# VH-VL binders against q89xp2: the designs that were tried, part 52

Target 1, 226 residues: q89xp2
Amino acid sequence: MTSPCKHGDRPPGRHDLVFVSPAGWRAMLDARDDLAADSLLARWPKMRWPTIRRRALPHEATGVALGLPLPPSAGKKRVALLVEIDHVASVARPPSLQQARAYAPRNWWPTLDRLDGLALRHSVDARVYGSLAWQSLTGLDYVTGRSDLDVLFEFRSETDIDRFVADVAAIETSAPMRLDGELMSADGAAVNWREVHGGASELLVKSIERVVLLDRHQFISGATGS
Key: E = the ipSAE of ESMFold2; O = the ipSAE of OpenDDE; V2 = 0.75 times the mean of E and O plus 0.25 times the DockQ between their complexes.

## First folded at step 19 (VH-VL; framework fv_polzastobart)

Design u5 (at its last look DockQ between E and O 0.61; V2 from the best seeds 0.79)
Fold by ESMFold2, look of step 19:
Structure u5 (fold): chain C 226 residues (1-226), chain A 118 residues (1-118), chain B 107 residues (1-107)
Amino acid sequence: as target 1 above (226 residues)
Amino acid sequence: QITLKESGPTLVKPTQTLTLTCTFSGFSLSTSLMGVSWIRQPPGKALEWLASIDWDDYKYYNPSLKSRLTVTKDTSKNQVVLTMTNMDPVDTATYYCAREHYWDFDYWGQGTLVTVSS
Amino acid sequence: DIQMTQSPSSLSTSVGDRVTITCRASQSISSWLAWYQQKPGKAPKLLIYDASSLQSGVASRFSGSGSGTDFTFTISSLQPEDVATYFCQQYSSTPWTFGQGTKLEIK
């Protein structure tokens, strides 16, 4: 399981988990009958499970926009939440590959181990998001026979990104699942690993605030140009 | 109007199984975010949580006692039942049931003293 | 298991005095904490939930504060009916655990 950070350590970023305070949960449950009436949604705070940061809608001018990604058995959707900043108790990084391994199908284990080894060799911090992450966080069944492995690769400026993605592609050729992953720079901007491997000259770069196109070199070097 | 009442034997012998019933009124365990918990207090000692059961039948057990505890509910009778096996004199305590609304214990029964002795 | 350590273990003060009791959790519990009053021979009574929220019907002289690992319970002006044992309880993670209590007396 992930180690939560105290509120105020850093603002929530892309893929970060957000733990809501008991006062925040109580306020939301009192205000929203859809949360209280659904057994799984009411169970969420009872289990102290985290939420996920999402992009705010236009009418959500204040507060922190959060989501609850539901398992397939409850419909594959994200329930939208909005909390006051004072009700963000802590923020944590997504589960590591190592933490998530025990919750993965056994036939995924060799791929997870190879990705861990690759990440170590390249000084990349590898984490999971998506179905495996939520299966490891909740114990509920998120991973299905058609699930991708969603991996977040946090790289450093000295990392040979082109070599790294080539090695990821090699691992995928023998994997029992499609590998869907993002490369994330230290500032929290992320791009799909396939765009980098495919040689695209411009990359679709995502952060919690915006989605922009950047020149490949700008993203890899960390230069935005503004 | 919310009340909880513990009932069951007040004297049991070592190795016997204790069965306690919590009968409550003024709320329903079918209501979202409602639960009932069992907590005990040995004479002169701190409270110890034993087990809980929620509106959605989710159950929690104190891990140190889990192999000895079973909690069930009958929502139609407004009852929660605790079973504790292999009783020992150290289990002598006042046993409480309490309502858990959200996550705090906001209403408690009066308690029942259970003495474990030959 | 999360241990809850209370201080002091007992306290003797006069009517009208300010009373302060602390709890420390062995790891962060955010604000998942309640305070209870237990009078001799009686069941506990909830006073404060979510660290600082006053339970309905509880006198305003009672208050709570803190988050993380360090929590404080205060009676602003002690009344004769406040003679009791006070204890905290965490509900951040199972098993739910209680402090050993603080016995409050008038002398």
Scores: ipSAE 0.804, ipTM 0.923, lowest interface PAE 0.7, mean pLDDT 90
Fold by OpenDDE, look of step 19:
Structure u5 (fold): chain C 226 residues (1-226), chain A 118 residues (1-118), chain B 107 residues (1-107)
Amino acid sequence: as target 1 above (226 residues)
Amino acid sequence: QITLKESGPTLVKPTQTLTLTCTFSGFSLSTSLMGVSWIRQPPGKALEWLASIDWDDYKYYNPSLKSRLTVTKDTSKNQVVLTMTNMDPVDTATYYCAREHYWDFDYWGQGTLVTVSS
Amino acid sequence: DIQMTQSPSSLSTSVGDRVTITCRASQSISSWLAWYQQKPGKAPKLLIYDASSLQSGVASRFSGSGSGTDFTFTISSLQPEDVATYFCQQYSSTPWTFGQGTKLEIK
């Protein structure tokens, strides 16, 4: 049984897009009548749309935990999926601000552009998740008048985080939407940018493995103990 | 038993419209994950996918032929109809309808040879 | 469009021989690939789906492997009834496309 050449792709991290193999989709559709009964869910693999990596629930000891958010028109239901690692076909990062821009409301464009410029100046990799990301990935209507802009900011050791979040806050003052998002370290641990901006000594740090309170300095220095 | 059968004219004049009907049994296009596709094969040549219709009435067309193709279904009659306009001798081929279950074509009709000639 | 290139275009082998046909996609199609057998004057028959899954009722001597861009179809021991043209097909993206076919004959 020739072990399928595990494409050297790093294990999918939190917020990563996961494309499931046809065999994986068949397995899920066969096992879960609720998926097949929903027209959009049943069509999802036909459209080759991705899923998103999520933290596993306590009872999900094996496999890769995935999420699938349905659009507002479908009740904003979040579908939880669990697939075998062998059914992960490929992994991708969330869309960049630039990639998602064309799918955003026009009044969002100035804010997106400013954030993109800021990220570039600080050597931060900025990606979008949430409604705008899914709108860009599927072409379906996810963004509404009440939608926030969710941004993932991957920072480096040299990044001035305090200055960066201050600049993000400044951009938000003129934004037509609320700016939500996370600061993510190289190891995948992430914190809400507002928490950092608030000057908290302890931060709620989320990773694919756990949620923990860490000292601010420990998080920024990358000493998350993973 | 799952069966599909193509029916329609076997001779078409240039510029005329071809109408083919696929009548099937053993499955329903009201069932999730079901679809019917049209595929053609010129004599001695490769297969070419033309169009597909699924259980939710979503239609897929080959972009190169989209302007000429229309696919419809009558679920109650277990029929799928393909229309192709402005036929040309180059469109001479055996035309197949096939069931799409999930994403592969697992059952095919016997095919019908359509000749386009003056 | 995704182009599917089969190799070889034709093959003549002996009964009992191992037969290998390859299909290459112009871009990655993951495992969204099927193999069909077509005998003269007949419709194609599905043999393999999702690159490596054997269709129900198909003989175990048929197999498929591969992912991404390179795929292989194998007959472990060629039988007289296996004389046919074989096609690969991608269903990763529309338009769904087929290989040009491999004509298999017995010496």
Scores: ipSAE 0.900, ipTM 0.958, lowest interface PAE 0.5, mean pLDDT 95
ESMFold2 (binder alone), look of step 19: mean pLDDT 92; pTM 0.938

Design u6 (at its last look DockQ between E and O 0.73; V2 from the best seeds 0.82)
Fold by ESMFold2, look of step 19:
Structure u6 (fold): chain C 226 residues (1-226), chain A 118 residues (1-118), chain B 107 residues (1-107)
Amino acid sequence: as target 1 above (226 residues)
Amino acid sequence: QITLKESGPTLVKPTQTLTLTCTFSGFSLSTSLMGVSWIRQPPGKALEWLASIDWDDYKYYNPSLKSRLTVTKDTSKNQVVLTMTNMDPVDTATYYCAREHYWDFDYWGQGTLVTVSS
Amino acid sequence: DIQMTQSPSSLSTSVGDRVTITCRASQSISTWLAWYQQKPGKAPKLLIYDASSLQSGVASRFSGSGSGTDFTFTISSLQPEDVATYFCQQYDSTPWTFGQGTKLEIK
């Protein structure tokens, strides 16, 4: 589908960054004392930082459900937001590995470089979410000595997924952190990379709408770029 | 009633340091999402933002002037102070302070003309 | 730095006429934009914030619209007291920047 003149025609997908309009932030700050009273939460719109799409709760029937992932120093929680669709100013993909590299601990750099090279060889688009993503987006300290590297691997129909995850596992053996990543198809459905590497016949497939078990073959074949 | 007023010297020699004080009433810089900004307007030219200081002491500076600018506040006195070093004749302008509520400048002082001349 | 370009630089029109002033940003600023009125010898006055929201105490004949890079300020029926210079200002990213102004006169 083409959308030449209007952002937000499509609902934001899983892991998408959502930038809220000034009117949207003002409405939330006026309605929610908890946002205005907390220095970091009030600072968030002042910095123009994005939010993240989250799954809606049962009674969030209208609007776009968003999260505000706070750093460990603020209790390492996700503040729930709900905005009108008209207050979604723009949507962006998560940071690439290349964009996030400068914000990672220096001892992570060789692993990030190896993952970047692997992604290129396999025609995979590698992006970060979780602590490194938010550290790169905000400059706040999200990554700790116990942090995982949360990576999103968007694969293509030509990707040999079994070989890819085997190579990811090989990289992890020398990594200073645990790799906690997802393989994502073009339609935004994702599975944990370890389930695929472990040889599971059924995979837990996550999307913004739901979580379902699919046969391994069904998930892989559905990623033909539909 | 919300008011802001700029005070300080109106004539400064080149190389000197300008210090301007914004004294305000009707709001507090301890209130969330409040800030005070300094903006100048050279005669016949566009407004130019200089610096801002927010309720949480976060400070913003125009990058082209950052090495010359310092902004501070005294919340108990309802004052914000701008210091600008190494003044030059091109810095001749009317200097305003303005309240930033959320992110827009909703109340302005009357301004003070500062002339930089030998 | 985000450059804000206003059009026209000046207008001369009649009481009761509709006035339209535009601003173009050099990159997308979403709706992080305000419009100000400045009368000679006076400080700017905020009229419109967040691109389209009317400031409290401002007459309803003033309005704003637009998003991204193209913004429009409108006076629905010009009054004698509206003689002033009008500025747009972006607050999407630092440095906050202003348009060069549009001088509005009554013919």
Scores: ipSAE 0.793, ipTM 0.913, lowest interface PAE 0.7, mean pLDDT 90
Fold by OpenDDE, look of step 19:
Structure u6 (fold): chain C 226 residues (1-226), chain A 118 residues (1-118), chain B 107 residues (1-107)
Amino acid sequence: as target 1 above (226 residues)
Amino acid sequence: QITLKESGPTLVKPTQTLTLTCTFSGFSLSTSLMGVSWIRQPPGKALEWLASIDWDDYKYYNPSLKSRLTVTKDTSKNQVVLTMTNMDPVDTATYYCAREHYWDFDYWGQGTLVTVSS
Amino acid sequence: DIQMTQSPSSLSTSVGDRVTITCRASQSISTWLAWYQQKPGKAPKLLIYDASSLQSGVASRFSGSGSGTDFTFTISSLQPEDVATYFCQQYDSTPWTFGQGTKLEIK
């Protein structure tokens, strides 16, 4: 299997942004009439907007599985894409809280700032995905009055996970939106932060490869069996 | 067969407005991923993109000339019109219209030389 | 704006020779690049798109390579009919910009 990192980029994990080459876009648009028929989708590559890495479906054995969420104005349709590894032009992490802040509703700012501060104190890398991320990436309206804030918290071995999620929960009590998101280990395995905060002995752990139930201690210690 | 042809005045006075029409055949601006662009080339110089209009009536302008440019389309006539105001001798160039399929210019008109002179 | 810088500005070579033209972008444009041929008094003709894809009907002696900021256009064996000016063009972001051109002549 040719290393997915032809361009020196790391392999894309869950929630990573994937920029597809013009050749890749041509291939997809030529192969799928439904993509070309949608004006926004047809324009997507011209605007240089990214896609998002998703878990592959069972029948998607080869290639890189990507997702493209359309905004509410376009029916919130989620488009599933599959590209050849050679058509991956570049990979990027999701936007930081700081990067996304300017695109968020003003009433979200205090919560974003508090989360940013919390992440810094705990040496956690916090990134935004979901509606706010796409709003920041495209400039299109993705955030609505019903939108949640989706945050990816990449923790380290030294991170006090229990204290961290307790502090996240505390921030949510005064937040104008629901706080959703995942705690992600260095190997890319992730768990919903609410599940951890709930004190479950077993956690539903999601990675790019699989979904498994793991012992809480195993997940936190980084022993995800990958 | 895909063809494009530029038409309009070949001589314009300074401060006047240039109006060029691109008439094309072999494709339609009602088709997804289709567009028409205007590009100019001063004698002996490089090409400069001016403006573009696509199938969804999105318009793109060169920021340096945006205030002077307007592009419109008539899909039923297979025509795209470019207007450029406040012409100056420095705007003397061969003006081309080209089809933009996907993102490159795969078919070009023959071009029309526009001279700006008193 | 993204600046496209071609090298060389002009070159003279012999029939049958390998010709190489380079284009450098002021910032990364991935492979959002095309190469055009323009003969005297004629409109540009698309030769290469997406940095390395050969346009339909174009001779196989033409090729392109590169990604990011550095791109190369190659004629494997120069023919008399290849006398022209060649341009690179980026379509990564507006305004779309062209290189200054490379004038190719035969000795």
Scores: ipSAE 0.898, ipTM 0.958, lowest interface PAE 0.5, mean pLDDT 95
ESMFold2 (binder alone), look of step 19: mean pLDDT 92; pTM 0.935

Design u7 (at its last look DockQ between E and O 0.65; V2 from the best seeds 0.80)
Fold by ESMFold2, look of step 19:
Structure u7 (fold): chain C 226 residues (1-226), chain A 118 residues (1-118), chain B 107 residues (1-107)
Amino acid sequence: as target 1 above (226 residues)
Amino acid sequence: QITLKESGPTLVKPTQTLTLTCTFSGFSLSTSLMGVSWIRQPPGKALEWLASIDWDDYKYYNPSLKSRLTVTKDTSKNQVVLTMTNMDPVDTATYYCAREHYWDFDYWGQGTLVTVSS
Amino acid sequence: DIQMTQSPSSLSTSVGDRVTITCRASQSISSWLAWYQQKPGKAPKLLIYDASSLQSGVASRFSGSGSGTDFTFTISSLQPEDVATYFCQQYDSIPWTFGQGTKLEIK
């Protein structure tokens, strides 16, 4: 199960879950009519559900930018939150594939099991984000018949990334859904797995700070964790 | 002024169903982030939370007692009702209702002692 | 269930003294914690919420601190009217649970 860590362990990165303190929630609810007036948004802190780290907008120079992804029944939008750093109670990694399995459609289970086996063989930590992650965190209905499986593959220096993405592609050929996955280094820089599989010489590398184009070898070499 | 008051029987026989009513004033359960909770305290023992009901009709139950508890509200009457089935002498306690604003119990009723004996 | 363990179980001290009561949670509860005062024959009264925030109308000699698993409640200068039992309560996860209480008496 996803466990919180203290906010001082490391800064929240892409896809990290952020738990807001009760004082932080109280301050936001007192200040923001949209949170207090909406039953689901007011319910969120009552359920102790986490938020998600997002990239700050230019006018958000201070604080920690967070998002609150709503389920399709509530319009499928992301509510923007901004909290003081002192109100970040803990940070946790996204749910593991194993933790999320019970919340996935049954016809997804063989694909999830194959991805778990692949991740173990390659020393990759496989986690979910997107609709399956939020379904597993909240119990609300996020996954639809048209949903992707959004997987975060946190690789290590020993990972043969080219072999790994080839194996991911093989798994997708018989999967009941599209695999929308990211390869993430230990420092939080990520690239879409398809760009690597496709042999692109430049990769679109995403981090919490920015999105940049890097040469393939720059990403592989510089993104290897320590 | 915010007040809560518990009402119901003070003596209940084993196996009977207890029904307690919390009548409150000075706030409304239609207001966002408001809730009412039931907490009991056996003589000389620690407090034990039983059940809560929120403004949006979301209900919480202590898992150890869930099969025996039902909580409901009537917002127009400013009342919350607790039903607890199959009472036993070990359920003898003072029963409180309390307002939950945000998530803390900021106002409590005076409590009502319920004795379970033959 | 999250167990809340208070220390000490009872305390006898003098008017004007500083009083410290601790509460330990069996797992991290962030700062989802309150402190209550209960006088004999009375309902509990909320003193501190969200671990360290003073409830409106409560005397400033009361304070709380801590996060995670370890929490401290302090009375800076004990007054005669502070004779009571004090409880911590977590509201991080269901069931909400209370400490066993600390009975505070004046010598």
Scores: ipSAE 0.795, ipTM 0.916, lowest interface PAE 0.7, mean pLDDT 90
Fold by OpenDDE, look of step 19:
Structure u7 (fold): chain C 226 residues (1-226), chain A 118 residues (1-118), chain B 107 residues (1-107)
Amino acid sequence: as target 1 above (226 residues)
Amino acid sequence: QITLKESGPTLVKPTQTLTLTCTFSGFSLSTSLMGVSWIRQPPGKALEWLASIDWDDYKYYNPSLKSRLTVTKDTSKNQVVLTMTNMDPVDTATYYCAREHYWDFDYWGQGTLVTVSS
Amino acid sequence: DIQMTQSPSSLSTSVGDRVTITCRASQSISSWLAWYQQKPGKAPKLLIYDASSLQSGVASRFSGSGSGTDFTFTISSLQPEDVATYFCQQYDSIPWTFGQGTKLEIK
């Protein structure tokens, strides 16, 4: 097994974008008739569109588990992929709020701007995933009138998490969409921001490896037990 | 056996429209991951990709020439047609059609030399 | 547009020699690269796809390597029938572009 370091990129975590090599795409298309049969999926590699890193299923012991969400026009089908590590060409973080802004509905702009400002003030790295991210990445229509804004907030040890989530909640009160998303620690462990805001003593913590209940203080302090 | 063959005029006057037809056999443009591309090569120069059409009738054009190019297919006849408007002597080249399987050009026609001259 | 720059533009070598041609992309194209052989008066022939995969029916003396921006095409032992112009081509992004070619001759 080739070390992930051989590619010069960091190992992909949850929500990371993964670009698959042409050889990797050929392998998948050859192995799975369902991929080749779908025009959008067959065209996906030609358009150089990314996939998204997902948690592996129990039977996916080897390889890199990836996901590919199709737009509403294609039935919002989520395609599960599994590639060899050697077929990972590159890894990228999800789009920033600034990068995705131009692809968002105009009425979302004030909310995006407020969230961006909030993230900056708290030294939080804010990224977009979900429908807005894919709309920005592909140019296809993913956002609808029912779409939520999904934001990943990567916080640091010095971040006032309680104040931050309170401010996010305050922004949502005037937002034209629901604000969903996760607070992510430096080690990749993440919690739904609403759960934190709700004041729960135990949090459902998700990482690429596992899902566990952790004490609130343990999560915030970075002691995720990894 | 996979074959492609270009046909059309070999002499075109400036400002006229060039129409080339690629007739192929051994594969179908109804098959997923299949496409046909047009590539040209001026004498003694590098290759230049012009346009492509795939099995799903999706069309790709070289942005620099897009306004002058049109590509269409007739799957039942195994033909792809390229039209290029407002021809100029600088467009003198050997024009090739090639099969695009996945993303590479694995089979080529023999090419047809098109000369643009008054 | 992505520019593909080949080196050298021409070379003359002897039968049995190792030949190396390089292609540099103006930006990263991962492994979305092919190599073609074109003999005088003939259409290009695909030799290598996806930077390093040998096309079916192509002699094993041909090989390709590289990723990102720098790619190498190699003939391990040059044969008389290998006299031709060789081209790299990127299919990472539209427009698909070719290198200027490398003319290979035998001394």
Scores: ipSAE 0.899, ipTM 0.958, lowest interface PAE 0.5, mean pLDDT 95
ESMFold2 (binder alone), look of step 19: mean pLDDT 92; pTM 0.940

Design u8 (at its last look DockQ between E and O 0.62; V2 from the best seeds 0.79)
Fold by OpenDDE, look of step 19:
Structure u8 (fold): chain C 226 residues (1-226), chain A 118 residues (1-118), chain B 107 residues (1-107)
Amino acid sequence: as target 1 above (226 residues)
Amino acid sequence: QITLKESGPTLVKPTQTLTLTCTFSGFSLSRSLMGVSWIRQPPGKALEWLASIDWDDYKYYNPSLKSRLTVTKDTSKNQVVLTMTNMDPVDTATYYCAREHYWDFDYWGQGTLVTVSS
Amino acid sequence: DIQMTQSPSSLSTSVGDRVTITCRASQSISSWLAWYQQKPGKAPKLLIYDASSLQSGVASRFSGSGSGTDFTFTISSLQPEDVATYFCQQYDSTPWTFGQGTKLEIK
């Protein structure tokens, strides 16, 4: 059954931000006492903070699987949510490097700027997820001295992937943090950029639907759906 | 049964401080998703939200009046207190307290008319 | 602040008529909207929450719809006891704000 697209929004993919309707939040809070018992979770909808789209578990055949990471101060608990498609109010892409910059530690700024410049030169859309993204979205403290920078690189068919990941690796050599992240194709399939940089002939490819091992060329050419 | 009742002076002089108390029953501010809000309505005019306090003692203020407003709660007494400083005749209104369950105001007090006059 | 604009400001209709009131938000508020009824000398009464959910104990002739910026409140068949002022209210972002109200009378 084709999930009805609500309000012209695209279906949420991995790492997409999902805003849940007030009715959806009410339904979840009513159904799960553990959510209502947590003060931060109970306040989450009032603050209009988003959730993140995750892959569904095998028993989650119906609905939209969402995740909600709590900050370190709250034990870094990762809350799993499942909502009906009708309770998805809106979907947004993760924050850009530019949007997240102001919320990052100052010593991260040079690396963020270099990555932003690199992305622009290669016509790659770079977004952040993980601790920096949530820090920018909520204003709460997510980034610590042990935090990595998680970046989603949305590449195009014309992108020189090998050159791009080599340049990312070069930037990391002077970065104050570890650079993690994924290369994402137009169809939403993604692979860890380090795996690509390592020159592997086969890649572990993750999508919202599945995890598969694909030939490197198949992934880069966009043939992930076959 | 859920009830709320506003109490305090009905006449205040200009520049004085208004103190209103909301006494409620049928619910507790110790429970999550519970809050109490203050809303006022000048005669024949629209409603204006002033402040709210929730179960976790989080306080929300109308930015336009924030410098003049203070809201506190005594959970054990089922009371919420609003103070508003430097009252002016323009502040003449019926003042309501209301329960905020989740995000809407589902129960209201009867309101108390406060007149600011010299 | 988010401004809520109601239309019309007043209306006079007959018993049994369908009544429609609209509320427009100055920016998108998703479905974070409530409708209240206020009779003269009384406190507001919640009728609709989350844009379209009927409050418990409220007559089924009342309904709400809409999302984003445009919302509609409807009385399917106006009754004499429905004479009142109706308000929309957004609770998307502080400060919570109300519409200016719609005064409903019977001819």
Scores: ipSAE 0.898, ipTM 0.958, lowest interface PAE 0.5, mean pLDDT 95
Fold by ESMFold2, look of step 19:
Structure u8 (fold): chain C 226 residues (1-226), chain A 118 residues (1-118), chain B 107 residues (1-107)
Amino acid sequence: as target 1 above (226 residues)
Amino acid sequence: QITLKESGPTLVKPTQTLTLTCTFSGFSLSRSLMGVSWIRQPPGKALEWLASIDWDDYKYYNPSLKSRLTVTKDTSKNQVVLTMTNMDPVDTATYYCAREHYWDFDYWGQGTLVTVSS
Amino acid sequence: DIQMTQSPSSLSTSVGDRVTITCRASQSISSWLAWYQQKPGKAPKLLIYDASSLQSGVASRFSGSGSGTDFTFTISSLQPEDVATYFCQQYDSTPWTFGQGTKLEIK
């Protein structure tokens, strides 16, 4: 599904998938009986499924904080993991829209196709996260009738962000689901697409380390490099 | 002491179905992260994995042989059974069962040679 | 299917020598790899798991290293009882696949 990056290409950021080494899994399973005792959690390494990067808690300064988002049938919890950096085997980007398409409800396909076409026209790398991503990664049932389509839009310096979000809004008008999504700069800082479309003068900027309010011009200027 | 032992016919005719039983002791297949796998080795050739069954009844099959293979377990008898249909002379091999703990094959049976010949 | 290619196919060397065997995967397998020893007429014996971890009860002269596609198995000082065929096995994705083996002999 997703092509893992070599260890060391870049440190894992928001929405990045992290594959734990077999030694890392073995160490965690030996130390944590909650992982070994739960059939789904013990199954996770057996399936070689990835984890997701999360913000570290204060006491987690010397590790890589990871999470396992469980499906609705398992209570929709995110199980917290902490691994040593040497146990990060690889990092991969979330599934592309095209990779996730086959796992989506059929009535979502036209919206996915329109978003994929829009992303290509604007030179944006569009990926899925949330329920559709985990459904495509695991084959387990994550998507429900009330699920959002969660899209990560990684933009480049040439992207006309204001025009892009206007086009996203147009696509949502005819979509059968709510589009939840983030615009992400190359350094991993992200904002909600609706804040940008709505014209907010300050944006809530999220990164793996922090959440801050930034001036709209500061974020857009820094992210596009112009 | 952990042991596994393969049992079943040693001579099978083409088109027949092979049934092999792995009987093991010293561990329980009900414990988390335990599994049993079937692996064969044709004379003079590399090992080939066939099928596995885990503690949670999850089953894996070699895709090239999947339509011919069935693996089942009886945890109370410490047994795992492999069924392989439509045997052919190319299937002549030593058949092993092995314990899969976590994900590596850490204990193996002695193997049983199955010859497929008219 | 992930193909596992070993080198060399056979090796003849002296007691006390350092032995190195390599294994290459046709695609990245992270460190989901084991090394086995098989003597004639016997079942394989696990020596190294997770690419570099020594199995309990295995002599410390055996070691493994590598990740991704290129893996190395080493016997630091060859002993007479080490005459066997050695092979790698990946367990990153099904089907689990084995190398063709390296036959090790003493001169």
Scores: ipSAE 0.799, ipTM 0.919, lowest interface PAE 0.7, mean pLDDT 90
ESMFold2 (binder alone), look of step 19: mean pLDDT 92; pTM 0.937

